# Ledger of designs, part 8: VH-VL binders against Endoplasmic reticulum disulfide reductase DNAJC10 (DNAJC10)

Target 1, 103 residues: Endoplasmic reticulum disulfide reductase DNAJC10 (DNAJC10), of Homo sapiens (Human) (q8ixb1r130to232)
Amino acid sequence: EIITLERREFDAAVNSGELWFVNFYSPGCSHCHDLAPTWRDFAKEVDGLLRIGAVNCGDDRMLCRMKGVNSYPSLFIFRSGMAPVKYHGDRSKESLVSFAMQH

## First folded at step 2 (VH-VL)

Design p9 (framework fv_pabinafusp)
Fold by ESMFold2-Fast, scan of step 2:
Structure p9 (fold): chain C 103 residues (1-103), chain A 124 residues (1-124), chain B 112 residues (1-112)
Amino acid sequence: as target 1 above (103 residues)
Amino acid sequence: EVQLVQSGAEVKKPGESLKISCKGSGYSFTSYWIGWVRQMPGKGLEWMGIIYPGDSDTTYSEKFKVQVTISADKSISTAYLQWSSLKASDTAMYYCARQEDYDYVWGSYYFDYWGQGTLVTVSS
Amino acid sequence: DIVMTQTPLSLSVTPGQPASISCRSSQSLLHSDGKTYLHWYLQKPGQSPQLLIYEVSNRFSGVPDRFSGSGSGTDFTLKISRVEAEDVGVYYCMQSIQLPYTFGQGTKVEIK
């Protein structure tokens, strides 16, 4: 399940003690559109192992700016007590699964 | 190539059940929505509903919510439209069509590829 | 529900001449995300609908340059610069800014 996170619930979610992998996207972004099917398949593969979130930067530009998002899509792992880890790999399902399982 | 192939024409009596199919090929079936559109004889296009085959998430037009059931079997890349009890007013051409959409909030909300259509005739 | 109204309902065109079809919506199709959710489809005789233009003005893959879409808010136009025999059929506009998706009643284009 992919959970849409808005500003008022974002910090509580990523500091809950659960592992979150969050996609910061823009509705008009072609690369975000290209990623969407793979992100859906990835979310199903890791269901129950970690939480998958999405932030619509078109609806919540303030949240995205505060998190240092300067391009779309931007993918980050969040876990309470540690600095966010930006994903720099390709957008394949295999790469996303491997990265998530390392954390 | 992307292709949606629908089942053949059906001739039924009022009160009978029916299930028609739409098989996708040439793409990742579980990564795209499948919508259903009705066209009554000599009339325009009418959206019925849509399903995401990966998890069977389904949305119906309010008009069609109680008339039909939309489902999908991802193991054979096939979506379905079914009636428990047909009426003469269900006589129409039924199209399935693919919608490329985000798994999250906003995407491309339009139908890019369409099936060839299934003609359903219901008469006594 | 958003009501989509097309004009004209039919038109006869001499091959090589231009054609223009209008589509009006009962409310704005501009979303807060900056996109306008209006699309155009063509249904050739005996065939399934096919996508021509999405989000007002973007040609779908393989659609010839003679097709163009324009408009904003509630008033949209599809233009064919030089109508060819293969362009015969019924043209539909569709909105997808809100559920249920709704189509215009269609415009039939015939060759004289």
Scores: ipSAE 0.000, ipTM 0.569, lowest interface PAE 13.7, mean pLDDT 84

Design u1 (framework fv_umesolerbart)
Fold by ESMFold2-Fast, scan of step 2:
Structure u1 (fold): chain C 103 residues (1-103), chain A 123 residues (1-123), chain B 107 residues (1-107)
Amino acid sequence: as target 1 above (103 residues)
Amino acid sequence: EVQLVESGGDLVQPGGSLRLSCAASGFTFSSYEMNWVRQAPGKGLEWVSFISSSGSTIYYADSVKGRFTISRDNAKKSLYLQMTSLRAEDTAVYYCARDSYYDSSGYEYFDYWGQGTLVTVSS
Amino acid sequence: EIVMTQSPATLSVSPGERATLSCRASQSVSSNLAWYQQKPGQAPRRLIYGASTRATGIPARFSGSGSGTEFTLTISSLQSEDFAIYYCQQYNNWPLTFGGGTKVEIK
C-alpha cells in the first residue's frame, strides 16, 4: 500500500521506527507519471517488509525543498536514527527492490 | 497572458472583517500554488499565506494565524483571503502571487503578481 | 524564522555606474533565493531566482551570485529604468521571508 504523506503524516512516519521508502513527486512531472506503474508494482512486492510513502510536492513544495528534493521524482529511504538515503539507480522494479533490501 | 486581479480592499474599523479575492486567468489555475503577500505603506514586503494547488496544504505567517483564512476555488479560478479581527497593523496593499510551477527544475519563486488591493484598518 | 538582512538600506548611484546590493540570511538557504524589483506604484517584478538565474526578459546587466547565507545582486551599468527598490526572498524554509529592501536612487 502506498501511503500519501502530508507534512504531519510525514514527520510521524519517518520518526515511527519503521523503514520508509518515499517517492517525492509532482503531478505535472512526466517522469513521475512514467514511474507510477513501477512504483505501484514495487509497493505490492515489498508489502509487509517496509512502508511505501508518497509526497505530493505540488501540495507541499516547501516540505520537499527542506528535504533536499530538487527534482522529480526523488526517492529516499527514511528511518528514525538513520540519515536519509537517496536512490540513484534506474527505475526498474528489480533495482528498487535491491536498494530497499540494503540495510 | 497571465493575469491576477485582486479585489475586496476597503476601509474597515479595528476588529472588523473583510474578504479579499484574486481572479486568475491565462493559465491553468489548479496547477499552481498561490500566495498572499502584503506591503504596509512605505514598508517592505511581508509574506502572509500559502495554499497548495489542491488546497490541502496551507501555511500562515505568525502575525495572522488564527485571524486570516486562505482558500481557493479551482473551478472558479479564484483565490481568497478571509480576514477577521483586523488591527491597524494589517493596513497594507495585499498582493496575490503565483508560485513558480514545481517541476524537474526544482526552483520556486513568485513569477507573477497582481496589482494589489488596499486594505486600510483605521478608526 | 530565517531573517533576511539587506544592505545598504539606500544606495545612491549615477546612471552608467555599477550597483552592488547585499542580502544575508540568518541561516543557510542554499541557493533558494530570489530577487524582486519594485518601482513606485507598481507590484514587485521577478528578476533572479535560484540565487543566479535571470528570469525571462530580464536584461543581462542584472546578475545574482552567492549561496548559503551571503548573496549579491549586481547591476553592471545602471539605466534610468533601474531606479527602484530591490527585495531578496528566501524560499528554503517556512515561513517565506523577505529582506527589508534596498532603495537604489539617483545620485
Scores: ipSAE 0.006, ipTM 0.602, lowest interface PAE 10.4, mean pLDDT 84

Design u10 (framework fv_umesolerbart)
Fold by ESMFold2-Fast, scan of step 2:
Structure u10 (fold): chain C 103 residues (1-103), chain A 120 residues (1-120), chain B 107 residues (1-107)
Amino acid sequence: as target 1 above (103 residues)
Amino acid sequence: EVQLVESGGDLVQPGGSLRLSCAASGFTFSDYSMNWVRQAPGKGLEWVSFISSSGSYIYYADSVKGRFTISRDNAKKSLYLQMTSLRAEDTAVYYCARDFEYGDYYFDYWGQGTLVTVSS
Amino acid sequence: EIVMTQSPATLSVSPGERATLSCRASQSVSDNLAWYQQKPGQAPRRLIYGASTRATGIPARFSGSGSGTEFTLTISSLQSEDFAIYYCQQYDNWPYTFGGGTKVEIK
C-alpha cells in the first residue's frame, strides 16, 4: 500500500522507527507519470516488508520545499537515526526492490 | 551493451523536411524516456525534444515547437524526429540520448549523431 | 528557463596538472547536475551525475562537487586523452539546459 504523506504526518511517519521509501512527485511531471505504474507494482511486491510513501509536491509545496526537493520524481529512503538516502537506480521494479532490501 | 544508432541526416533546402531515426539495442527500450539533442557546427549542446517511455508525454524546445514531431515505436525499438519547415539555424548534428532513471534524468547514453545541413 | 554558465570558456593545462572547471546555475538545481566530455568528432560521453557521482567506467581522476547553484568538475593528473570540451547540464526542471562548455586544451 502506498501511503500519501501530508505535512502533518510526514515527520511522525519517517521517525516511527520503520523503514520508509518515499516518492516525492508532481502531478504535472511526465517522469512521475512514467514511474507511477512501476512504483505501484513495487509497493505491492514489498508489502509488509517496508513502508511505501508518496508526497504530492503540487498539493504540499511547503513540505517539499522544507525537505529540499525541487525535482520530480525524487525517491528517498528514510529511517529514524539515519540521513535520508536518495535512490539513483533505474526504472525497473527489480532495481527498486534491490535498493530497498539493502536498507 | 547499450547502443543508440542515428540515421536520416542529409542536406536539405530551407523549408524542406527530414525524418531522423534512432535504433536502440542492448536494453529494454520501452522502459526509458528518450531525447533528441543537437549541436550546431562549432557550438554547444541544445536539448530539442523529450518523449516519455509510453509516448504519452512529449516536450519541445521553443525553437522547434510546431515544426518538429518526436515519436517512438517500442515494438521496433526506434525513436523518430520528423522535421518540417527547416531553417538554416537547424543545421546541426542531432543526437539520440537516453534518460538515466528516477531522480537523475541526465543523459547516460548518446548515439553517434547524424548531420543535418540546411542551406540554399 | 534555468541558464547554465560555464567558466572559463578555455582552460590551457599541461599533462599531469590539475584542471578545475566551474558551472553556475541561475537558480538552485539541488544536486541535479551532470557533466559530459566531448572529444573532437565524437558524441558526448557521460562523466558525472548527481553533481558528484561518477558514472560507471569513469576514471577516479574525475570528480565533481557542489550543490545548489555552484558546481565544479576537477580532473587530477590530466592525461592526454582528457583534452576535450566539457559540458554541465541541469536536469532539475524543464527545459533541460546545458552550459556553453569549457575547452580543456594543451598549454
Scores: ipSAE 0.008, ipTM 0.567, lowest interface PAE 11.0, mean pLDDT 84

Design u11 (framework fv_umesolerbart)
Fold by ESMFold2-Fast, scan of step 2:
Structure u11 (fold): chain C 103 residues (1-103), chain A 123 residues (1-123), chain B 107 residues (1-107)
Amino acid sequence: as target 1 above (103 residues)
Amino acid sequence: EVQLVESGGDLVQPGGSLRLSCAASGFTFSDYSMNWVRQAPGKGLEWVSFISSSGSYIYYADSVKGRFTISRDNAKKSLYLQMTSLRAEDTAVYYCARESGYDYEYYYGMDVWGQGTLVTVSS
Amino acid sequence: EIVMTQSPATLSVSPGERATLSCRASQSVSDNLAWYQQKPGQAPRRLIYGASTRATGIPARFSGSGSGTEFTLTISSLQSEDFAIYYCQQYDNWPYTFGGGTKVEIK
């Protein structure tokens, strides 16, 4: 399942002790549209292994700026006690799964 | 089933105020961004305002900035447009429109529209 | 703001003919472009989004193409119920903007 996170929910979620892979997106972003089907399939494949989140940067620009999001979509892994890790690989499901399983 | 119903359109004098409402039913209102779009008699479509699903992000057309205020009440499944300092050029049918999208999906244009409510500004 | 220009303003076609409508953006909008149909006295109806994706329930005779600044809506084998005004709209950047519309009328 993909969980939409706003600022109040974001901090609680990433500090829960669970591994989160979060998609930061913006309304009207064509690359975000291109990613969406793959992100949905990825979320299904890793269901139960880690949490998949989404942040609408149009709803909370300050949250996105504070987390170092400078382009859309931006994909990050968050875990309590760990510095956030930005995903720099291709946007194939196989690459996303491999990256998630490393963390 | 999925429906938007607008109300509040009326005849008002220049300089007056009106509040438009849009009641949503048949879907989870809090998951969708909403728009107001207007159309002057015999003219084309003009986008007026946008409000994000949470209400945190709001945009206006330059023609209405400082005069119109968009808001929403997710518990009541309602969208509002408070109009002040009305001008003859604001005469139009005002449509409430939902942006396509759900969960993490961002927006793909306006997929559900109300039937419109007529606002006439004249002396 | 991004200006959307539609041409022609009016297109006269016979039933069964092909209609081609153009929409130009003053700067790139990628594929963040939607097409709407409006019949007299009715609210607009979304036909196409993402420049080329047909909305649910829209007949196959409607198709969209283009990217960047040049977009086309094609109606193959025009039916009597297709005589209407068609608008393009960009949702790439704020403010959202619509084209001036193309009226498709019977010849």
Scores: ipSAE 0.006, ipTM 0.597, lowest interface PAE 10.6, mean pLDDT 85

Design u12 (framework fv_umesolerbart)
Fold by ESMFold2-Fast, scan of step 2:
Structure u12 (fold): chain C 103 residues (1-103), chain A 123 residues (1-123), chain B 107 residues (1-107)
Amino acid sequence: as target 1 above (103 residues)
Amino acid sequence: EVQLVESGGDLVQPGGSLRLSCAASGFTFSDYSMNWVRQAPGKGLEWVSFISSSGSYIYYADSVKGRFTISRDNAKKSLYLQMTSLRAEDTAVYYCAKDYVWGSYEDSYFDYWGQGTLVTVSS
Amino acid sequence: EIVMTQSPATLSVSPGERATLSCRASQSVSDNLAWYQQKPGQAPRRLIYGASTRATGIPARFSGSGSGTEFTLTISSLQSEDFAIYYCQQYDNWPYTFGGGTKVEIK
């Protein structure tokens, strides 16, 4: 399941002690639409193993700026007590699964 | 406002080929995923193919995989469906449909449809 | 593939009456369910998405409900222009699949 995170609940979610893989996106972004089908398939495959989140930067520009997001989509792993880790790999399902399981 | 206009439907013999086109206007075509959906005469709707906004991700229904190829030209604001090895069961009205993909990964649907173009496969 | 089953195949109702249409998925589709209306000779028209969200411009008499595998489209106080075929569609996973349709006709 992909959970939409708004400003009010974002910090509580990523500091909950659970592993979160979050997609920061913008509705007008072509690359975001290109990623969407793969991200949905990835979320289904890892369901129950980690938490998958999404942040609409078009709706909450301030949240995204505060988290250092300056391009879309931006994919980050969050875990309590750890600095956020930005994903820099290709956007294939295989690479996303490999990266998530490494963390 | 938003318009999708299909063309290319024709009468074709079994085993033949045909190319369908869909011309889009009234929205930023390059930012949206597109689909082909067909409807056989007197029957229901069947999803045929999906293409992402850049063309990088493509999916097909099992019934057409290996025979149909979806593509797009964002500069020309056009969507295409190249059909080969056509069968009588491919006879249908083919609709161009726009996904409501605003970057949301949980919810989507077809928000706009073209008027359709009829493909008839028979001798 | 996820199989969508609609019932009844045909529903006969009088103008002003309430119509209730059912759609069942062979496995959970969460709320990734849309409803379309199709009149003879026309392309389908969006009505509901996300199982219960009415699309812009759609009259308030149309409402959707349900989640998981069981869904309902309700048309309160049917109007003459509402006689059409209605399709449900899941967009939870590929391939996208449609129900067989429910024809709403005048009694």
Scores: ipSAE 0.007, ipTM 0.567, lowest interface PAE 10.2, mean pLDDT 84

Design u2 (from u1 with heavy chain D99E S100E D103Y S104G Y107S E108Y Y109D; framework fv_umesolerbart)
Fold by ESMFold2-Fast, scan of step 2:
Structure u2 (fold): chain C 103 residues (1-103), chain A 123 residues (1-123), chain B 107 residues (1-107)
Amino acid sequence: as target 1 above (103 residues)
Amino acid sequence: EVQLVESGGDLVQPGGSLRLSCAASGFTFSSYEMNWVRQAPGKGLEWVSFISSSGSTIYYADSVKGRFTISRDNAKKSLYLQMTSLRAEDTAVYYCAREEYYYGSGSYDFDYWGQGTLVTVSS
Amino acid sequence: EIVMTQSPATLSVSPGERATLSCRASQSVSSNLAWYQQKPGQAPRRLIYGASTRATGIPARFSGSGSGTEFTLTISSLQSEDFAIYYCQQYNNWPLTFGGGTKVEIK
């Protein structure tokens, strides 16, 4: 389940105490479209283990700026009480699963 | 060509209300975030309000919260600022400004500004 | 809110000389900083975004540098049309904030 997060949902989510892996994307971004099928499959594989979110930076650019997003897609892990952790690996499902399980 | 044309500025008494409009042309208005920025006579720039491309996300400067309401009509390609409970310190030229949208780059700022519309609040 | 401080408030420079304008943020804004030029009676014009990227159509004599909390706008060989007020703006955090401006005037 991929949950679309606007500003109000985002603040509640990252302060919930649950682990969130969030995809910050922009409409019309070719790399974002390329990632989308893999991100969907990744979300299905980790269903029940952590929360998967998506932020449309075209609807809330300042949220994206504030969270350190300077390119699209940008993938981050969030949990209340810890600094956000940016994903720097490749766009494969295997790498995403490995990174998520580390946190 | 990209154009932003503000209107609605007027002389109003303290406690009064006024509605500003900004008419957009030359671009796909529904794809851009919009802002209002004001400038008091002889003073610097002050950001007033932000509205997302869809209209779902809105922010205000603390100085105007509860008194001003930003809105947009994407079908009419127009941005609005409804001002209530006006004070002398709201006297300023009000600019509508478009944020540049870069896919993949993450760089955002005000790439186009309107000519401004003067609001004077005095008795 | 992040406070943006510009210095000097007024800079007196002769045509052909170099002008250096400073902008400081009260906390880090990364590279999310823009510079604008405003002439009397006119709307502001964007010069620089992302701290160092010139906007389309802006002459090469304008350059921006810096990151974090310390930023500089440099005008190498000042032309007569460059006498104006310059503002920096951060777009890293809400609310968006501008510096107080630096007026570049003829010496």
Scores: ipSAE 0.000, ipTM 0.570, lowest interface PAE 11.8, mean pLDDT 84

Design u3 (from u1 with heavy chain S100Y Y101E Y102G D103Y S105Y Y107L E108D Y109A Y112I; framework fv_umesolerbart)
Fold by ESMFold2-Fast, scan of step 2:
Structure u3 (fold): chain C 103 residues (1-103), chain A 123 residues (1-123), chain B 107 residues (1-107)
Amino acid sequence: as target 1 above (103 residues)
Amino acid sequence: EVQLVESGGDLVQPGGSLRLSCAASGFTFSSYEMNWVRQAPGKGLEWVSFISSSGSTIYYADSVKGRFTISRDNAKKSLYLQMTSLRAEDTAVYYCARDYEGYSYGLDAFDIWGQGTLVTVSS
Amino acid sequence: EIVMTQSPATLSVSPGERATLSCRASQSVSSNLAWYQQKPGQAPRRLIYGASTRATGIPARFSGSGSGTEFTLTISSLQSEDFAIYYCQQYNNWPLTFGGGTKVEIK
């Protein structure tokens, strides 16, 4: 399932010891909207293997700025003890799965 | 069972006010973005308003801007539409509707709808 | 706003026949298009989203196709419970907009 993360929950979630792949998006962003079906399909395929999160940057601009998000969508892997890893690949499900499995 | 139940529809005089409620059950309401959609008698569907899961991002149709206010209470699992300065053309069945999969930028199809509540604006 | 035009306004068909419903957008909506079914006295029910993906529990006789500005909903072998009004909806741009509906009625 895709879990919506707000500021109060974010740090606890990504520091829980679980692997998180998080989509930082903004309402009305056309590229974010274009990604949504693929992101949902990706989340279903990797269900149980890692946690999939979403942050609405329109709801919490400060959280997104604090995490270094300057454009939408921005996709990052978070795991306790490692620096966040930004995803730079294409937005196909196959590329997202491959990237997630590397971590 | 996932369910949305609207209430509050009534007969109101032009210029009057009315508050609609939508009670959610069977899912984690706080994780979903919500919408109001209306349908005038014998007419089609018209999108009215959107509210994000936290309540901080809100959009309105131009026809209702400045007159309607959407809000939500996640602790009570309820969505609201406060209507003011009501006009005859606001007469419609009002539905609350859930965005598909909860992950939405407000631009999405609706997977769950309530049964609707009728608002009639007439003298 | 994006204007959605559905045709025909009314389609008269017999059970077992194929029904083909059209939806046109005034500008491209990519594949961000949904179809809903509404029966008298009931709330709309989502049939198709992403132009061609059937919603869970929707019978295989319903299929959607198209992209950009021209979309089609097909009911391959119409059953008695399929007599209803069908609406298309674009969700590519704000505000969200619906077509005027196509009423599928018994011949």
Scores: ipSAE 0.062, ipTM 0.741, lowest interface PAE 5.0, mean pLDDT 88

Design u4 (framework fv_umesolerbart)
Fold by ESMFold2-Fast, scan of step 2:
Structure u4 (fold): chain C 103 residues (1-103), chain A 122 residues (1-122), chain B 107 residues (1-107)
Amino acid sequence: as target 1 above (103 residues)
Amino acid sequence: EVQLVESGGDLVQPGGSLRLSCAASGFTFSSYEMNWVRQAPGKGLEWVSFISSSGSTIYYADSVKGRFTISRDNAKKSLYLQMTSLRAEDTAVYYCARGDYEWLLYDYFDYWGQGTLVTVSS
Amino acid sequence: EIVMTQSPATLSVSPGERATLSCRASQSVSSNLAWYQQKPGQAPRRLIYGASTRATGIPARFSGSGSGTEFTLTISSLQSEDFAIYYCQQYNNWPLTFGGGTKVEIK
């Protein structure tokens, strides 16, 4: 399940003690639309193993900028007690799964 | 092509209320952040309020916080500004302005409406 | 809030001359600065964004430069339609802030 995180839900979610992999996107971004089917498939593959989130940066640019998002889409792993880790790999399902399982 | 048309500006007394509307056309309204920017007669530009593409995130200038409410109706392609407890210093031309949606930056304004004049006077 | 200061308040120039307008930010805004032109009775028109990128349809005589806290808008050969008030705006930080404007008028 992909969980849409708004400002009020975001801090509670990433500090919950669960591992979160979050996609920061904008509705008008073509690359974000290109990623969407792969992100859905990735979320199904890892369902129950970690939490998958999405943040609409069109809905909260301050949240996105504060979390180090400089372009769309940007993918980050959040874990309570640790600095956020930005994903720099390709956007294939296999690479996303591999990265998530390393954490 | 891209058009933003404001309406609702009027003469109101201090303490009064007024609702401004902005009708958008020529683009996918639901994909863009929208803003209200005002300009007092003979003065410069002042940012008033921001609303995200879905309407979930809203920000106000300190000068209007608690008195103004921004909202949007994506199905009707319209932006609104509900103004209450109006003061003489709220007298201005109010512009509807479209924000950049693609980059992770706060808004610069690529298209502006013609503006609607609000005069608060006794 | 970041305070934007424009100078001079008024610049008197003749057609064909070069106009140079300054904009200073109280703190660094990187290159996240836009310039607008406003003629009497009209809405502002976008000219420049990202400090130096001309918006579509803006003549080549308009150019922007600078980064951090010091920015310049240059009009290389002023034409009669360029007499207007020019505003800079930062979009690096909340709240969004504008400069006080520079009026470019006929000498």
Scores: ipSAE 0.006, ipTM 0.575, lowest interface PAE 12.4, mean pLDDT 85

Design u5 (framework fv_umesolerbart)
Fold by ESMFold2-Fast, scan of step 2:
Structure u5 (fold): chain C 103 residues (1-103), chain A 126 residues (1-126), chain B 107 residues (1-107)
Amino acid sequence: as target 1 above (103 residues)
Amino acid sequence: EVQLVESGGDLVQPGGSLRLSCAASGFTFSSYEMNWVRQAPGKGLEWVSFISSSGSTIYYADSVKGRFTISRDNAKKSLYLQMTSLRAEDTAVYYCARDTYDFWSGYEYYYGMDVWGQGTLVTVSS
Amino acid sequence: EIVMTQSPATLSVSPGERATLSCRASQSVSSNLAWYQQKPGQAPRRLIYGASTRATGIPARFSGSGSGTEFTLTISSLQSEDFAIYYCQQYNNWPLTFGGGTKVEIK
């Protein structure tokens, strides 16, 4: 399940102690639309292993800016007590799964 | 700022046709799924139709299947509802409403409708 | 289709009182349930989604609870602007369906 995170939900989620992999996107971003089918398939594959989140930066630009998001899509792993880890790999499902599993 | 404005409602004879429009402003229209919802005078809300952000996925209520066609023009930031074979029971205020369905969720996930237009009245009578 | 049933059809309450509105689904909708408020002459406004999450800008006196088939919207201390009709809506299955509404009116 991919969980859309507004500001209130975002802070609660990333401070919950669970591992979160979050996609910061913008509705007007073509690369974001290109990623969407793969992100959905990835979320299904890792269901029950970690939490998958999405933040619409078009709805809350300040939230995204505060989290260091300077381009879309930006993919980060969050866990309470840990600095966020940005994903820099390709956007294949296999690469996303590998990255998620090593964290 | 974020706004939807419907137009096209009119008095129409049974069996007639009518085209409703919904103009979006203040947000990136092409990135949101859209709905039509109607409300007969003195009655509750009834969902009519859904269209995905690209226009490729469409759903209809059984009461309007085969008679109504939803469409969108992302370049013009507009949503449409083409109504044919109109019946007295189609008399209602028609709202366009922005879906909060996140195209990232993929599980037919949606959070309801967060922005609504003011509505346009369609009256079907002889 | 999933049938949504709201009760009571009309609820008469005084300002400052607690209002409790019920919504039941004919089959499980998980937590995929939204609540809307509609004032006379106005379009509906989303209050709650995911059964219990308040939409941005919605006052804390509004709260939602429930999952599966039974849901409740509570207004903890009713204000004059809260007299309206309230609708629940499931988004678990196509077609999308609304309840018949509960009218909250002044006693």
Scores: ipSAE 0.000, ipTM 0.562, lowest interface PAE 11.6, mean pLDDT 83

